# Designs tried in a protein design chat: VHH binders against Type II restriction enzyme HgiCI (hgiCIR). Part 3

Target 1, 345 residues: Type II restriction enzyme HgiCI (hgiCIR), of Herpetosiphon aurantiacus (Herpetosiphon giganteus) (p25258)
Amino acid sequence: MNYQRSFEDLEFNAIKWWPQELSATVAEASVLPILISSQDLFISILKLSGTHPEQIFDVINAAQISANLFLKHLVVLADYGGEMIKRLGKEFQEIFPRMDSTLEYYMNYTFKGEQYTYIFKKLPIKGLDNSKLAIDGKAIIEIKPLSDLYRDMIMILLYGSTTEQFNLAGLEKCEIGTILGKNEIIYTYITQKYLYVSRITNGANTNSLGQIAQTYVCDILSKYLPNDYSVTRNGKILLSDLNSQDSTKTSFDILVEFADKKVGIEVSFQVTTNSTIERKAGQARDRQNRMHAHYYWIAYVIDGAGNFERSGAVRAICRYSDCTVAYSESEIAVLAAFIQEKFNA

## First folded at step 1 (VHH)

Design a13 (framework vhh_ozoralizumab_d1)
Fold by ESMFold2-Fast, scan of step 1:
Structure a13 (fold): chain B 345 residues (1-345), chain A 123 residues (1-123)
Amino acid sequence: as target 1 above (345 residues)
Amino acid sequence: EVQLVESGGGLVQPGGSLRLSCAASGFTFSTYAMYWVRQAPGKGLEWVSEISGSGRSTKYPDSVKGRFTISRDNAKNTLYLQMNSLRPEDTAVYYCAKEGFLSYGLSKPYDYRGQGTLVTVSS
């Protein structure tokens, strides 16, 4: 049996996104599952909206995506958080010029090398924030129609970087309009930008998502392992330091034990990039050596689109582990088989 | 716009072979994993093969493992399924499918499929 994976083989066996059976639990902890579940539709809208700068409104209506959910995708990708939205509302009159005749505010922007003018229909308004746009917390699940306010906001987030005001109120990040209809680059651009989504969507709930990931692994392991094997979350084990005579308690996300045998398991499921995988990679060689000194084993469950963007870290984990699997029932079953083989050897 | 067009289906005797083709357009073919899925009369959709974007990695369920081979030609935007040692239970409409943002092992691991090509295995 081969329990080792190359980076490429691990990624191929990965689910990359949260399992559907966990979607309700994950939705309580983060807005991210709603964004991920609608990402294909969002990308399709961008791919179909390349003919003229406001064609996207017709495509949004045809696709039956809620306007607030579409706006949330743009806000996340532009890194245009709630404080930037509040600032945009407060400083709107300082940012955008007015027509001499109508006193309406407008922006001059670029689409496919040609200059256009958009006249705002609702902005500016007082107290503009995430709540008014229904893109926060529970409001994100509300189905909002494409209103003049949403049209104004969408135009800013698509084309802000191409305006003369691009260096004001974070508009330099509002560039998605420049890739509309450019099918070759849309997927790569969107997935690369989502690597940073955790900076504005997960926050304090990141720990809860990690607990959900670990619980799933424990449930599947318990299904495939003998009842007399102990499976413990956040288990600690006393290990000798290889460069000293001291012993230190070392924690693992999951610890599987039977008699005098132990397997320590680290779990990481990250749809967006973060430092956790780099830390695990940096510790991998030392942890494997210390476990082996006691005739113990180390394994990893690694998944999530964000983790696979950290190819160097994942390759190090694959190199310095006894078993590395992705996050699916069939992959965790391979991990269970590994554990049984080592415990019965 | 994404288009997948299957061809190569037909009537074959048990033990025979067929090669299916899928012509892909409207997306960067080499960056997406591709699948073959099938639907027998009166039954649900069944996954039968997967191939990574590079073509380096392939997966099969036990029902076709050792008999079917998935391959791709990224220069020609074409996906293939070589079917050997065909059995009556392989009778189905076969669909070419493109990877979605939900990965392998989920009930809907693809975001697009073609019109299908009928394979009938009968004497």
Scores: ipSAE 0.000, ipTM 0.149, lowest interface PAE 17.3, mean pLDDT 79

Design a14 (framework vhh_7z1x_3)
Fold by ESMFold2-Fast, scan of step 1:
Structure a14 (fold): chain B 345 residues (1-345), chain A 122 residues (1-122)
Amino acid sequence: as target 1 above (345 residues)
Amino acid sequence: QVQLVETGGGLVQPGGSLRLSCTASGFTFDDYAMNWVRQAPGKGLEWLSGISWNSGSISYADSVKGRFTISRDNAKNTLYLQMNSLQPDDTAVYFCAKAPSYILGSYRFDYWGQGTQVTVSS
C-alpha cells in the first residue's frame, strides 16, 4: 500500500468542510467555519441581487441559505456585534420615525441613487439580541426561514448607512447594500473583510476547534485499530534534544503506541486561512528526523479549505511525513492501516 | 479559483431550440451534482434541472420537463442544457450552479456562473 501522498492526492480525498455529524459542536466553538463554507453562496446572492432593494429576499429563498446564516454574514462584515444589536433594539423608537396613519416605524434609504422607504414589519421588539436572531453559538446551524424579523434586520444591515439616521446606533457601518450587483468588486470586498475578521472575531476558539478535530480522529482510529493499541490525545514522548545529550518530552496531538513502537500524529483542520499550517510545515522535517532517530514514525491528518490554500505548507508536510491523510473516515482508515503495517513489520 | 462560465445564449424565435454550455474549472467536476437555474425579468429564481456526478440521477422542474434535457461531459468539465420548443416565457438569464456535494436534490448551491441571456421573441 502506498502511504506517500502528494498535495494533489490529499486535496482529491479532502472533505474541505467539517463533517455533518460535527456541525453542532463546531458551531458552538466558532461561527467562522460555517461562514467561510457558505461564503461563495453568500457572494453569489449579493451578485444576483442588484435590480431592486428587496430582490435579495427572492434570491435568498431560491438559494436556500438560512435567514439567520445570511444575517450573520451581514453582522460580521458590518462589524455589527451583539452590543450594537442590543443598542439598536433599546434605541429603536428614538432612531426611526413612525407613520402618522399606522404608527408603523420606517426608514428612508437610497439604492442606486434612488430614494426608497421601508416599513418595518416586526421591529421594534423587546430584548433584541443575538440569541433572538439565532446568530451565535450552535443556534447558527438552525435553519430559520426568512421571517419579517429577519427581513427587517437584513434591510437595516444592507442600507442603514444610507438613511438619515446613519450616525445613530452604528448604522454607518451598514453598507453592503451599496455593492449589490457590482460583480467586479463584491468578491474582493467580501474576501478581504473576512481575512481581517478571521483575526479579530470574538468567540472564535482555535483550541476548542483543535480539540474537536483531534477527538474525531481518535474515535475513528480506536474503531479501526486493535484494542491492544494505545491511542492517547495530547500524548508525550521522550525524544533527543537537538542542542544537548538530554532527552525532552515532545507533545503530539495524538500518540499511538503498542509495545516499543510509536506513531506521533499531528492534526490540522482549518476552513479559514491562517498561519497554523505554516508553523506545522516549518517543524515537519525536524519532528520527522527526531522520531526516526528513535525508530518511530510521524503522520499527519490535514484537511480544511483554508489549509489547501497553503499548498507550499501542505507539500512540505507530505514530504516530511511517513503518512499524511485527509479528514474522512476512509482516509483515517488508511492511517490506521499504515500504523498496523509498521507495528507488525 | 472556482469558475463557471455559461455560453450559448441569444435570441431565438418561439418553437426554436438552443443549447447552453457551462464550462467548469478550479474544482473536481465529476465529484459534484450540477444544476441549471433561471431568472425571468421581474421574477425570482427558478430551479430547472439537476444532474448527479455520474449522470445516474436527473431531475427536472415541471415547467421544462419533456422540453429541456440536462447532460454533462466529465472529461470536458462541461454541463449542458438542450432547450427545445422554446416559449416566450422561457426568456430569462440562465445560470449554471454547483451543488456542495454529489447528492442530487439539494437546492443549496455553493457557486454560480455569471449567467447567459436567453430571449425568446418573434
Scores: ipSAE 0.000, ipTM 0.122, lowest interface PAE 22.5, mean pLDDT 83

Design a15 (framework vhh_8emy_2)
Fold by ESMFold2-Fast, scan of step 1:
Structure a15 (fold): chain B 345 residues (1-345), chain A 122 residues (1-122)
Amino acid sequence: as target 1 above (345 residues)
Amino acid sequence: QVQLQESGGGLVQPGSSLRLSCAASGFTFSSYGMHWVRQAPGKGPEWVSSIWYSGSNKNYATSVKGRFSISRDNPSKTLYLQMNSLRPEDSAVYYCARESGLLYSGSYFDYRGQGTQVTVSS
């Protein structure tokens, strides 16, 4: 059919990462999309930074990653949350010693079995928190240079666990420096930090991301569809159960209505692989059959690098839908054309 | 409220088998992927196994592949881990974890249980 896509067609038209115009809104809801899209770069920096304890600063500059984004990756991987950062700032003078002559604070740490001293250049500062480091909310998309404050924080996150003060202010979590340059260990370490990573990122707030994805589709549909068509998020319609005479209210991420005609739309934009797309895939055939029983139509907007890793689920959605498109404005315009064609036939 | 309760741990000899169970409550169990995670004393947590909401797409850590088997019973809201050919290095607290939210590699947990202790020694 004119609107039916194969997996290959859909993936070819996909953007895979959140649209740039949504970057601030997405970052406000969840830091995970920007972390995931920059993860390979972050891992490469760790892999290339194993020759001396401060080599990572040269690699960061060469990689052109913003210092705040790099720091956020360390904070997440170390499970060093905002409450720990505030505590570090408040207790800094009690944690770290001062040089006799310069009055600068320092830490003694270990790298590859050798002892080193790092002299803090900016810390301590009053009111240290995620906001001052630009690592929460929409501030994460700001491009911050590798300043003395970021260098100080990065050194703590890399080597805190190897200091004499490791048992203070959660410094025992700050061990990433021990795996620099160790490719096999880096991947194992990331896998083993799943539990703690989810705590630091506040779970990613998938409900808010879903609403952002839906709102974008609604805005574009409203631009391309006639004003007489109603476009509603989280719309509900009464559908018959195919195995009984019962009718139940069924919700769709987006519902488009005009007169007696309806199209239910499911939206999924996932940058990482997860079971959400599998649930939608498992429901796809039943939902299509129930919609068709009422002479209604079902469509999907599917995108995100993670969703395309689930080829079986995406293929099932393509098979059991009347229209499946990817997430760009041009793709959503194809969805709008589908809706108009069905409503005017 | 979301709760996960593990059971089935104990002290066994090398080569023995154990079956761990996780009873879930406070959420629609059949809508979530589930994981087993373990943590040995003095070590960080190690992901052991995962299963999708439907009971398909089972994955295992290299260290347990071929010896452990994950399964679920959605009607009873229970997750299982069948552990065969147990080794001393399998000694750990085993946690049941619910998949929710996003992480770096596409695996994620938002809730875990209190854990059940498995000790493999002669």
Scores: ipSAE 0.000, ipTM 0.174, lowest interface PAE 14.3, mean pLDDT 82

Design a16 (framework vhh_3k1k_2)
Fold by ESMFold2-Fast, scan of step 1:
Structure a16 (fold): chain B 345 residues (1-345), chain A 124 residues (1-124)
Amino acid sequence: as target 1 above (345 residues)
Amino acid sequence: QVQLVESGGALVQPGGSLRLSCAASGRTFSSYAMRWYRQAPGKEREWVAGITWSGGSTSYEDSVKGRFTISRDDARNTVYLQMNSLKPEDTAVYYCAASRYGSLLFTSESYDYWGQGTQVTVSS
């Protein structure tokens, strides 16, 4: 029974992406889990698509990725939000020129230093938005084939920044086409961008994702702990200050109690990088000391690819905790064993 | 790791021209997107021009379009900013910055390496 984790032990046992058991629940709050689970496939498509500017369509068809999911990856990478898509649709006829002979709209763009022309097949359309493209929250689960509308949108998002119109309707952001076929840089390019994406995923709710993370831990703990142990979300306990005459109310994401014994648990699952883990790290030593003064214990459940980018913070949490585990069922079972051992001592 | 060293800053009269250079050390230079930023006294740092890792795309802040041109020479590990028709409003410290992500898609927080800056003064 080893309850002490190094950063390396924790990262080795981490899942880094939302567990499969939660994929449907998390998808209701965010599109990020579906994007992350398809990221390797998306990267492979980019790596195989470097021969000519429209080769990517053949690779998409061969890879069996849905066109709306592929488009969502491009939208996220370009930071091309719903307002930009609506503006593109509304201003399309002012942005792109029309051929004299066929009256079709077109764009002149650059790929690997050479000039190309793409003729739009469906654009412009009225009411262009995320819903029409099936890239908002629930619709992303739908499997859409690679239609002419998706081809038009993909071409804009890949090459818009290389057009003469690049300074209109946010097209300067549309440049993923410049890295097609560049194997050594693609993985780092895509994965690093996704670490900072939380603010551009439509329907993401930080509070909802935190509640989902805590509920999962509670459910697994309840499965492994005796029925007479109290497991409470957002639990509060009264802890004495240094002088021991005054007491302050201290909250924990999860509180486990039995008889006169208590374990306070903090939960953090962050797929994208942010500073919330650093706050927990900064408080860790003081919180552990205050809990120990009452013969209580403190534990952490820490996971998510973004949190492991904050190695200093995670190391501090591992150092100033009685038990730190990653987010899998087997890791939470270790936490349950820790609690039972302490409560039955 | 990449180190960036800017040069070419000088005192110039309005309407004059200057070429700034940014020399990079490191073998990965050709995979980096490069930007020029400037900062005038009492103002926030603003981006001026950018060039993708391939040199296939460039982008400019509105106030410098048509006057400034960014280019790169990967054989010499150097990025250039050609500044024409200079105005007193162009007076600032100019910085070059590199992003290992290769594209202008990324925000200023994606730029890991910054130069020391070179002073450009446009005055009579």
Scores: ipSAE 0.000, ipTM 0.126, lowest interface PAE 18.8, mean pLDDT 81

Design b01 (framework vhh_ozoralizumab_d1)
Fold by ESMFold2-Fast, scan of step 1:
Structure b01 (fold): chain B 345 residues (1-345), chain A 124 residues (1-124)
Amino acid sequence: as target 1 above (345 residues)
Amino acid sequence: EVQLVESGGGLVQPGGSLRLSCAASGFTFSSYAMYWVRQAPGKGLEWVSEISGSGGSTKYPDSVKGRFTISRDNAKNTLYLQMNSLRPEDTAVYYCAKSTYTIEYGSTRYFDYRGQGTLVTVSS
């Protein structure tokens, strides 16, 4: 087996998005991984929906994306959080006019320079919130079909900025409808917005997602390693400081031990870009030198589309590790093979 | 300016072999995954093979797995495709392509550049 990996080798073997088998567990900790993994599909829908303001509904149905997941993308991009959704519900009658004859509410909006009127089919409703729209928590993984409520919400989030009421209830942020079919700008616009959202949200969920990532690696290692090897999450080991004779406790995300032999493993799976990988990269050389001084080894499991945007950090980890693999069962099996070779050498 | 120049195409009988080459310039060759993609007459582009920047990892669709081998020589900035056991359905214009990103998105392959292509005709 070849355990030497370049950045390009890791990226090539990476899964970049959370495994489907972890989707429910990940959804409990954060909605971002599900959004990012469906981002390409969302972008494709926008690219194909440029000929009529309601064409998007036909494209959504054809693409087989759930209506709640599609709506969540719009909510995130518009920065239209739960409080704004509640305000929209409470202030609906003050925001939108109603027809005298039918008492239905409507909005006048623009699409490609032409004026249109959309008549709401379900709104207003009492208690409009994220829960009712199935766009938060575990509900995000539920497959909701397009309904009149979802159509109403999607129309507001696409075209709110072009309405006569654009200065009310945060509607000025609802502008995705203005770029439908503009393929040259859609990708850049959406990916840049998601980087911003990721930056502020990552801190809140870092510990939970990190724990999920580590547990998955432990489970797979346990399948491939002999039963007499110990696999310990958050394992601690006494290492001598390079500039002193004193020993200090050093922790690893995962510690694999057999007899007098040890491999410390660091795990990072980041779907969106953040600075966590930079810290691991900055520590990599010192940690490898300390492990080598005791005739131990250091390995990394690095994956996630966001981590590969930090190429300098990943290259440093590859340089200052004895084995670096990506985050699939086949890649973790390579790590297991590395460990067995070192322990039986 | 990125340039990719394919060569080695031609007429070959079913069951025969052919080796394609691609000369690359205008970018750091070893930093990018490279692809072979093909387009049969009247069809869309089809991904045929992938190789990592270092050459340490390769991927193939089932339609060519075991018959085609992708390789690269980073010292010569050259990509190769060894095609064995050729079939009439392998008839296509073959393009070498540079990845758009160092990251792939989902199951989609994003190419920001491909050459003019080289025609491979498998016929008796």
Scores: ipSAE 0.000, ipTM 0.228, lowest interface PAE 18.8, mean pLDDT 81

Design b02 (framework vhh_ozoralizumab_d1)
Fold by ESMFold2-Fast, scan of step 1:
Structure b02 (fold): chain B 345 residues (1-345), chain A 123 residues (1-123)
Amino acid sequence: as target 1 above (345 residues)
Amino acid sequence: EVQLVESGGGLVQPGGSLRLSCAASGFTFSDYWMYWVRQAPGKGLEWVSEINTGGDSTKYPDSVKGRFTISRDNAKNTLYLQMNSLRPEDTAVYYCARDTYVYEGDTYTFDYRGQGTLVTVSS
């Protein structure tokens, strides 16, 4: 049995995006994975929606994107957070004018140099917030159809900055409508905004996605490994280190033990490109050498669209590991087979 | 309780040297990768150096590579940063930071940092 992988073989077996069964747990921990995985679709919708200001609704319906997910993209990119949405709801009647005849609220806005009027169909409503819009926590994975409430909110997020009321309730931030159909600038604009959003959101998360990734691998390994094998999260091994002249405790995301045999496992699932995989790659040769000195083995579970953008790092991990697999159940079963083979050798 | 206490900062002339120290307590220091990060006035946090558990693998950004050296003494639970050929743009508050056991996903690679030590490079 050969458990050495090439980058190409590993990428071929990768899932790239979080497993469906983890979608709710992942969404509750971070909104970034679902936004990044739907970003190309979102960009395509903006590129196709340049003919008239409400064309976006037809394109959204044709694209089969959920209305709440589309709205979340707008809210995040505009930096129009939950407090602004609550303020918009509370101040709606002071912000927007009413028609004399029907008492409906409306906004006058600009699209491609022409003046338009949008008549709100549902707003104002009591208690407008992220929860009512299903754009917070695990509600983001709910498939909400395009309703009058979503149409009203989308129009505000696209065109708010072009209204006479632009200086009220943060509407000056709502400018994405100005780039609709401008294919030459859409990709750059959205990518730059998401880079900024990604940096802010990364600072707000405290290791939760990594814990989710490890738990999934641990659960599947426990399913495939003999019951008398010890599977420990954040396990520690005492390893010799020549430079320090002493043995030191070294931690692994997952440690599998049976009798005097050990396999240390590192787990990385990244949908966004960052440098954490490069750090694992930089230490891979050293960690493998130290494990081998004790007759132990090292394995990696590597997946996520962002990690495969770091081909040099992934190649180094494949080169300096005893087993590297991707994140599907069938791939983790290969890891379990590797462990059993080593423990019974 | 995890505690990191930096020391060794101060005023130094351009071209001078300083050695920063970080005393760690409340956890098994030898189990963790460690970092130095800095924040210049009006700027964001900037990663300065990293070191593995054994002290034999280090990494630096181009801005300090060749001038700064990170090291550790696991017996003393202490992290060091030797800074040579200091420049005015090195003026910042320097923080000792502990790596996380889980750094995958959309998160920073460290979970705790100290209170910082100010380094001012000026004539």
Scores: ipSAE 0.000, ipTM 0.124, lowest interface PAE 19.8, mean pLDDT 82

Design b03 (framework vhh_7z1x_3)
Fold by ESMFold2-Fast, scan of step 1:
Structure b03 (fold): chain B 345 residues (1-345), chain A 124 residues (1-124)
Amino acid sequence: as target 1 above (345 residues)
Amino acid sequence: QVQLVETGGGLVQPGGSLRLSCTASGFTFSSYWMNWVRQAPGKGLEWLSGISYDSSSTSYADSVKGRFTISRDNAKNTLYLQMNSLQPDDTAVYFCAREVTYYDSSGYYTFDYWGQGTQVTVSS
């Protein structure tokens, strides 16, 4: 009825990226959501930076991206992990030559067929690691300005593969400088690389993002629902066909109960596409039919830019649900209103 | 150590069929969702299909729905992809991939281990 949504309605009400208040919690579980949400900005910076080798610093400043976030994009694309960064720091003096006059370290690199020299302004430093670069854990959300250390690191990650030292400390992977300004190539290259590198560099707790998403919905529902209503994460109920002797234990991301009335809720927030939304879509009709057979209801909270790339799956969920909302407090309040209406009817 | 090995690739005529296999070792195969992903020459990775740990749920990309069938044999630690009605644009390297621990939730899933891939070429 009044709680039914089309795909277009749902997408219009969607936030598509994780709520700001969850930024620190999400970053602890995985850096991928932050990288994916800033990917278009990162791509635009690369597209605009093809005129000369250090133009990228001007573009970074104009784009107002934090230097540590920009560096993290390069680190992930180059597959230049924490151990490689530590090795670079330890072996720096053995890798790069020094100027006779100033004793400053430098690298000779190639950009668009021409030879250039970059003089390091801060490197080498003691204990170079992800923490000093603010590119791991909670530090990734910190807004760091473009410092001499970040300029040094960015130059290495862009042009390391074009140096005489390319075969040392993993520098052969540092080739992003070769695609600067090549608009036809940049999007495809980055998209392909991100799917591969996310497998290696993603946090160990990817499945905990689902728990974060569910907890947020539970907290808001508890705020809007009467205290007599039971709100349980990973709730289970026994469902049977009206014409069957069998009972099947069925799990819902969230289960809301009051007296003999129940609403099962499925939650999906995906910033990148994967199999989970299509799995929920495939189950949607059967789950709704089994709930209705017991005079219960089924609802979904669906959001994330990745989920809306699966329009067929989202449309199936909207078709085979009693209520589907997006992932904002105002949308979850609509879900709470649906539940109260059904329980008080 | 976790290992995934694909076999069954090769040359096939348009309209033909091919069956890919992926043998798993070093982990409890029956506890994980498994997926097939391909990469065509000069293109990005394309997710094709996934299957639940107990085969109760399967999912497919629109490009392969009705033509490809995913299945598994947990006793043999083997994942399969039956490919029918193959067309030249199905030419790609095909990878099997392990999905992280399954939850019936909005968990952000990634593939933590991949096979080396097997080449499928659809040509006369």
Scores: ipSAE 0.000, ipTM 0.199, lowest interface PAE 13.8, mean pLDDT 81

Design b04 (framework vhh_7z1x_3)
Fold by ESMFold2-Fast, scan of step 1:
Structure b04 (fold): chain B 345 residues (1-345), chain A 123 residues (1-123)
Amino acid sequence: as target 1 above (345 residues)
Amino acid sequence: QVQLVETGGGLVQPGGSLRLSCTASGFTFSDYAMNWVRQAPGKGLEWLSGISGSGDYTSYADSVKGRFTISRDNAKNTLYLQMNSLQPDDTAVYFCAKDWTVTYSGSYEFDYWGQGTQVTVSS
């Protein structure tokens, strides 16, 4: 088996986006991964929807994006949170007028300087919230069709700020419709907003996503390794400092142990580009040298579209590791084979 | 005092037709969406069809689409369900239900409903 990977070999075997079987668990921990992986599709829909106010519905259907995922992109960009959605629902009948003849609720809005009227087809509804819209927690991975409820919500989020009621229930935030078809503005606006969201959200959920990544690796390793091998998350081992007589406890994301043999494993799955992988890369040589001094081994599981944008860091990790694999069952099986080979020597 | 009274149920042979009526009182009928819901013996409630306050927008469950037609007469405060091509599986108690909004929901999100009218499809 070839346990040494080049950057190119590792990237070739990478999945870059979270495994489908983890999609619900990941979405519960953070909405960011699914938003980033669908961002290009979302941007393309906005770029193609500039001809008239409701053209976006045809484009959404053609693009085959789930309506709840599309709505979540709008909610995040508008900063129209769950409390505002609940308030919109509770105050709907006081906010929007009814047609004199039909008594359906409507909004008068502007698009590219012209006045339009949208007649709501489903709103108002009882108990409007993120859960009913399938845009919170695990529900975001559900594939919802473009129903009348989603059409109503999308129209509000695109054009609410242009209505006479704009100062009610946070509607002043609902202005995404003003940039439809403006390709240069759309790209800059969305990428800057998502960069901001990524910085805040990554800080809040970094540990949870890391634990999900580690659990997946542990589960697959346990499937392929003998029952007598110990697989422990956040394990610590006592290692000598090569520059002193001191020994210090050193932590690894995963430790695999059998008898007097040990492999320390570091796990990194990052869909957005950040400096976390640079820190692991900077420590890689010293950690490998310390492990080797005790006749132990060091391995890495590295994946995520963001990590592969940091080629220098990934190359350093490949150079200063005994085994580096990507994040799939077949790649983790290679890691398991490496461990068994070393423990049986 | 909101009241919904269903009529028009009865015994019909497979392939036959029935028209159900629901007379509403105690609220401004044209301000609210109206729904038809049924419950077969030993089964749960099944939403069938909804109609907006104006009558301009309608929706149907897949099980009845193309066979049933919902309509309303706001001047008479009356909701209708025209049922064609009836099958034994259509045997149920049929309920008229008032939505809390002017739009139809396609769900069990309603404030008031009638006592129901029995429809039996058998040969």
Scores: ipSAE 0.000, ipTM 0.099, lowest interface PAE 24.2, mean pLDDT 82

